# VHH binders against Protein SAR DEFICIENT 4 (SARD4), part 8

Target 1, 283 residues: Protein SAR DEFICIENT 4 (SARD4), of Arabidopsis thaliana (Mouse-ear cress) (q9fly0)
Amino acid sequence: QNYTVSSPSSLLLMPSWSSSSSLPYMGVKLVTYFPHNSSQNLPGIHGSYTLFSSTTGQTLATMDGTVLTLYRTSSVSGLGSKILARDDSQVLIMVGSGALAPHLIKSHLAAKPSLRRVIIWNRTPQRAQELAETLSKDPQHKEISFDSHDSLDQIIPLGDIISCATNSTVPLVKGEFLKPGTHLDLVGSFSHEMKECDDNAIQRGSVFVDNDTAMIEAGELAGAFERGVIKREDICGNLVELIKGDKEGRKSSTDITVFKSVGSGTVDLLTAQLVHETYLSRC

## First folded at step 31 (VHH; from n12 with L106Y F107T)

Design i1
Fold by ESMFold2, fold request of step 32:
Structure i1 (fold): chain B 283 residues (1-283), chain A 121 residues (1-121)
Amino acid sequence: as target 1 above (283 residues)
Amino acid sequence: EVQLVESGGGVVQPGGSLRLSCAASGFTFSDYELYWYRQAAGIERELIASIYSGGSTYYVKSVKGRFTISRDNSENTMYLQMNSLRAEDTGLYYCAADYPSGDDWYTYDYWGQGTLVTVSS
C-alpha cells in the first residue's frame, strides 16, 4: 500500500506472510520516500522491517529496512540476469554509482561468472571513477577489470549486461545503441515519472518483470503502454513464471532481454528471515 | 521552498554567444552538484554540462570547447556561457541540482522551468 504524505513524498507499507513450516514468519516493511531530502543531507528512502512469528504473532526482530532493501533488490536483479542473460556475457555496464550500484555489480558478477569487465557510468563522472577505484581494490574480484567512462552512449554498445539504478526522469539507455544479445536490468523507476530507458529499448526487448505490479508502477512500462509502444500482453513473464518454467526466458543469443523490477513483500520476508536466522545461529 | 530560475535565453545568429543563468534558493547551494540539460524539438531532455561541488566540470562532446559551465556560490547562481552557437543548439535549456548523498537514485533532482534558446539565421 502506498500513501501520499505530500507530493512527491509517500509512505509505503509492504506486508508479507506465510504459514508454511519452511517459512513460519510474517512481516512488514515500512518505507518513507522523500525524494527531496537531499536538501537536508538525508537519504530519500528510509525503512524498517518488523518480523513476526506467523504461529504466535510474537515480534521476533526489527531490522534496518534500507539495508535490507539494498540486498534484496540486488539479489532479484542478479537472479534476473542468471535466468535471462547470455551465459557467455563478458561486459557489465553499471548505470549509476549510488548506494545500490556495488550491490548490483556483486550480484551480476555472481550470476554470470563469465563476466570480466565492469564499466561504470554516472552523470557526475567523478562518482563513477571513485566507485571503480574502490571496487578495483576488492580482493574478492581481483580478476575483474573495473573502469569508468563519461559517455553513456559510447559504452552501451559494449555491454552484454546493462544494469540501471538511477533517479532519472529522463531516459538514459537508448535502445538504438543496444547490441543484439544484451540483457537490460532496470531498477531505478518506482513511479510514472521515472524512467531509465527510452521506448525503443522497450520495443526491441523481450520484457520481463519481477512481479506484475511493475506493469503499473514502472514509468518505462506504464508510459510505454499509454503511448502504444507495447501492450500489456507483450510482457513475456514474471520471475515466478520463469523459475517454474511456465514462461520461456531468452530464446536466442541475439534477443535483447529487459528485466524491470519494483520489489515485493515476499522477497522482503525471505531476506528478513535469512538475516534473522543467520544472526541467531552465530549468537 | 526550493526554486531554480533560468534566464538569459533568446534569439541569436549562428556563431553568436549567449550566457544563461540559473538562480537558486531554498537549499545549501555550495553542497550541490549542478547541471544543464537541453531539450530540442522531438527529443527528450539530455544532459549537456555539469559542475561538481568542488568545481570540476563535464561536457558532452557536442558542446565541449564551445560551452563553459560555472558557479558563483556567493550569489547562489550557476551559469552557462555558450559560444559559437549552431542551429542544433536550439532548444529549451533547464538547470538541475542534486545532492551527492550516495543514494541519490531514490531522490528527485530539483529542476527549473527552462529558458528558450533559438539559433537562427
Scores: ipSAE 0.158, ipTM 0.627, lowest interface PAE 6.2, mean pLDDT 85
Fold by OpenDDE, fold request of step 32:
Structure i1 (fold): chain B 283 residues (1-283), chain A 121 residues (1-121)
Amino acid sequence: as target 1 above (283 residues)
Amino acid sequence: EVQLVESGGGVVQPGGSLRLSCAASGFTFSDYELYWYRQAAGIERELIASIYSGGSTYYVKSVKGRFTISRDNSENTMYLQMNSLRAEDTGLYYCAADYPSGDDWYTYDYWGQGTLVTVSS
């Protein structure tokens, strides 16, 4: 799955396939991770996706895997928030202003029409401000107020939905500042070392995951289990169970809900299907 | 090889001054955003100052008016002039460099090893 090319650079292969008539495809996401590309003024992560027919084996399409990941990741988060966040949510806190942030903001605005204010935080205040200014000029979001703030702790209590898209190894969202009724969307962590919220946030919240891999890969959860903060059995459900209605989501307007997402090859495949079939319909 | 090396730390009395340096090598220094962090004992590392490629600066409230961040691209060095030092300024000071791009999540490209600043009477 992961191949070291030259330390610390690596190649990640993420295959997925389905023989279902509703998803008759195979796909492979190829990700190159070159963290020192910055020395050459280049991005460090590159993604490519190839879609195949699971019936014939033919190559159907090649796609930008990075862009595909941005859309599928933000869509899953948006769906999680649609299900778990309060319907009267007005304030979205965006933690992080990287490539995923504008997609997460857009997906949440689509998922929760009650949202009216977006406050962006980043370790680089200028980047948060620039993103806020950029989005404020978007004609599709005229009714939305966009701001930035240099203190995350001060704005956390304002958030009805808090979406985190960082790979911080230090907890950024502190549970003590979460107000009742908050939905916490965690997207950035994908390793045991990464942790976007503290144990208090995990303890206070009803925790949901996009898929069970999150309990293994995400530092917020894996570490919490090890530290005895919560048990694996305390996880309230996954996204599929929520969609199917097998698990109850938010129980009260005062509940804190936590949604941790790590993604999956299946979601990549579903996204690729959507892209491909949409393209065909417009040809 | 990429390196960030902090220097200038030491022991100083309250009200005193120190000048920290961060010497960079192995990358195009002028294109990077530069940051000073500090970490006090038992406290998480915190951003205290930033200087961008264009020369604009940012300061956290607690150091504003006392600290000055600057850079010399010809020497590949960033500085932090610290005046009117207080006991609460004690900690390990780290420099970081990050290439400004829309692809960043939360990682800095490069970190120094830190230099210790102790403000004590």
Scores: ipSAE 0.013, ipTM 0.336, lowest interface PAE 7.9, mean pLDDT 92
Fold by ESMFold2, look of step 31:
Structure i1 (fold): chain B 283 residues (1-283), chain A 121 residues (1-121)
Amino acid sequence: as target 1 above (283 residues)
Amino acid sequence: EVQLVESGGGVVQPGGSLRLSCAASGFTFSDYELYWYRQAAGIERELIASIYSGGSTYYVKSVKGRFTISRDNSENTMYLQMNSLRAEDTGLYYCAADYPSGDDWYTYDYWGQGTLVTVSS
């Protein structure tokens, strides 16, 4: 549930629970979204997660929601590229150089070990250059080339996997520049005003979502439905359906695949469970 | 209250020049990264130039060499000098501002209202 505090600022309550015997937990992620915090040198998202026993109702843990969100969000994108991107992918384009970018890069690199080159773009090219330099010095990634580039349109045709995590309300990835076989990972848009790609990218791609809420919340999808670019029935499946085999993923090496994520309480709960159970095993 | 106000738009012949201004208030101007975007007919708004707090600049290929972005921190004003204008440069020109933080996918950019540039023969 989303509560407007003072437009455009909001408080988000994201509860999760399961009746499954293998998941005896419930919880809530509390998130504040203050997009104008940039004028005060503060992050725009702050969060906390509270985990409860679904058996007794007892509070079990409170944990940092920001870190949970960074890990969970990048893991979902990594899983998306694992399922949908070509196994011979070599070039990752990272669009955006904010806090989520290094996590997304690491998740995609883990999902597709064939990746050898990462090119980072940011609308402020210096920020992309700084991230590329930082990642180049990490010995964990010594076999990976990290660079930045100041022209997004010039590098899009190079990308086998393109991951976007921006606050953009202006489309960045133009579908006309996507080569056949590209996997496009869209993370940033979680409201009607946000979008990271144009209608051509949506029209050319086989579009998948992390969950069906993306069809309502993601600006590039909701807007595309409103403009008649695609129909809701044209969405090829969600992440659960892909994992279960109910929906086919990539059909050919030349397909363009698009994965749009907006987040889910189920993934939040599973991540919180993992953190809690790991903590208990160390005690 | 943060405000960005563009001015200097108008009608100009191909090959002509035009200078846009973006007057800013409500934030520490010198700390911000600044941008010009344009929105041509039938196209989504697109980035065309940026200038960092330290003065470094970036331009998309279609305007590089023809447009010059600059900033005057003492007057809290950003400029776009547009030379050798072409019909394809026609559109609404917006200024935008962002504080250079590590979490920019979550924070709100500030936008002006736009100024119209028409290049016609």
Scores: ipSAE 0.024, ipTM 0.536, lowest interface PAE 7.5, mean pLDDT 84
Fold by ESMFold2, fold request of step 32:
Structure i1 (fold): chain B 283 residues (1-283), chain A 121 residues (1-121)
Amino acid sequence: as target 1 above (283 residues)
Amino acid sequence: EVQLVESGGGVVQPGGSLRLSCAASGFTFSDYELYWYRQAAGIERELIASIYSGGSTYYVKSVKGRFTISRDNSENTMYLQMNSLRAEDTGLYYCAADYPSGDDWYTYDYWGQGTLVTVSS
């Protein structure tokens, strides 16, 4: 549920529950979306997650929804690249330098240990440079080269995995510059007006989603359907189908794969359950 | 109230020059990173130039060497000097502004309403 507070600001209610009797939890992620907060040097998203017993209705935990979202979102993208990217991937392009970027980078590095080079682009190049410098100092990633570059079009052809987490309403990744075998991870477009790649990227790619809601919510996909670039039946599968083996992922080393995520209440609930149960085990 | 107002658009012959202005109000202009975008008919809006709070500039290949972005922080105004104009430069030109923060992927840019540039004989 999305409730306009004061245009363009919103309150989002993202409830989740399991119909499985073995998962006795329900919850809600409460999110405020204040896209003009950059004028106040504040995050655009603030959140809280409340977990309840689905048996009794008791409140079991309240946790930071912002941190939950950062880890959940990056973990989903990392799993996508683990399944869909080539095992010999060497170069990661990170498009965007916001709060999610370091989490996405770390998730992709964990998913593909063959990665050796990360190149960061941001439309404000100094922020990409600062992130690259920060990551270079992390001893956990001493084998990884971190750089920044001010021309996205010039580095896209270098990328084996390209991850995008931006607020862009203007396409950034142009399909004509994608080399065969690239995995494109699209995170930032969670609303109709946002898009991080052009139609060519969508048309060239085998497109997968985290869940089927992406076909409605993601600007790159909804727009591509409306313009006739691809059809809904051309979507190759969702994340659950890939994990279960019901759908084939990458079929060849030359395929371009596209993974679009928009998030789901199910992943939110499972993440919150894991956090709660981990906390209890350490009490 | 944050406002960005473009001006200076018009009709010009190929090879000609035009200077666009973007007057800003409602925020601390000197702290913001500023952009020019253009949108031709049937094409997605595209970034063409940017200027950072420290004055460094970036241009896409199609305009580099022909266009110059600049800012006057005392007048809260950004400019785009367009030289050697071509028919392909025809479109709506928008200014945009963004305050650098760690969480920009969730926040909107501020946008002007656009000013039309037509390059025709």
Scores: ipSAE 0.026, ipTM 0.506, lowest interface PAE 7.7, mean pLDDT 84

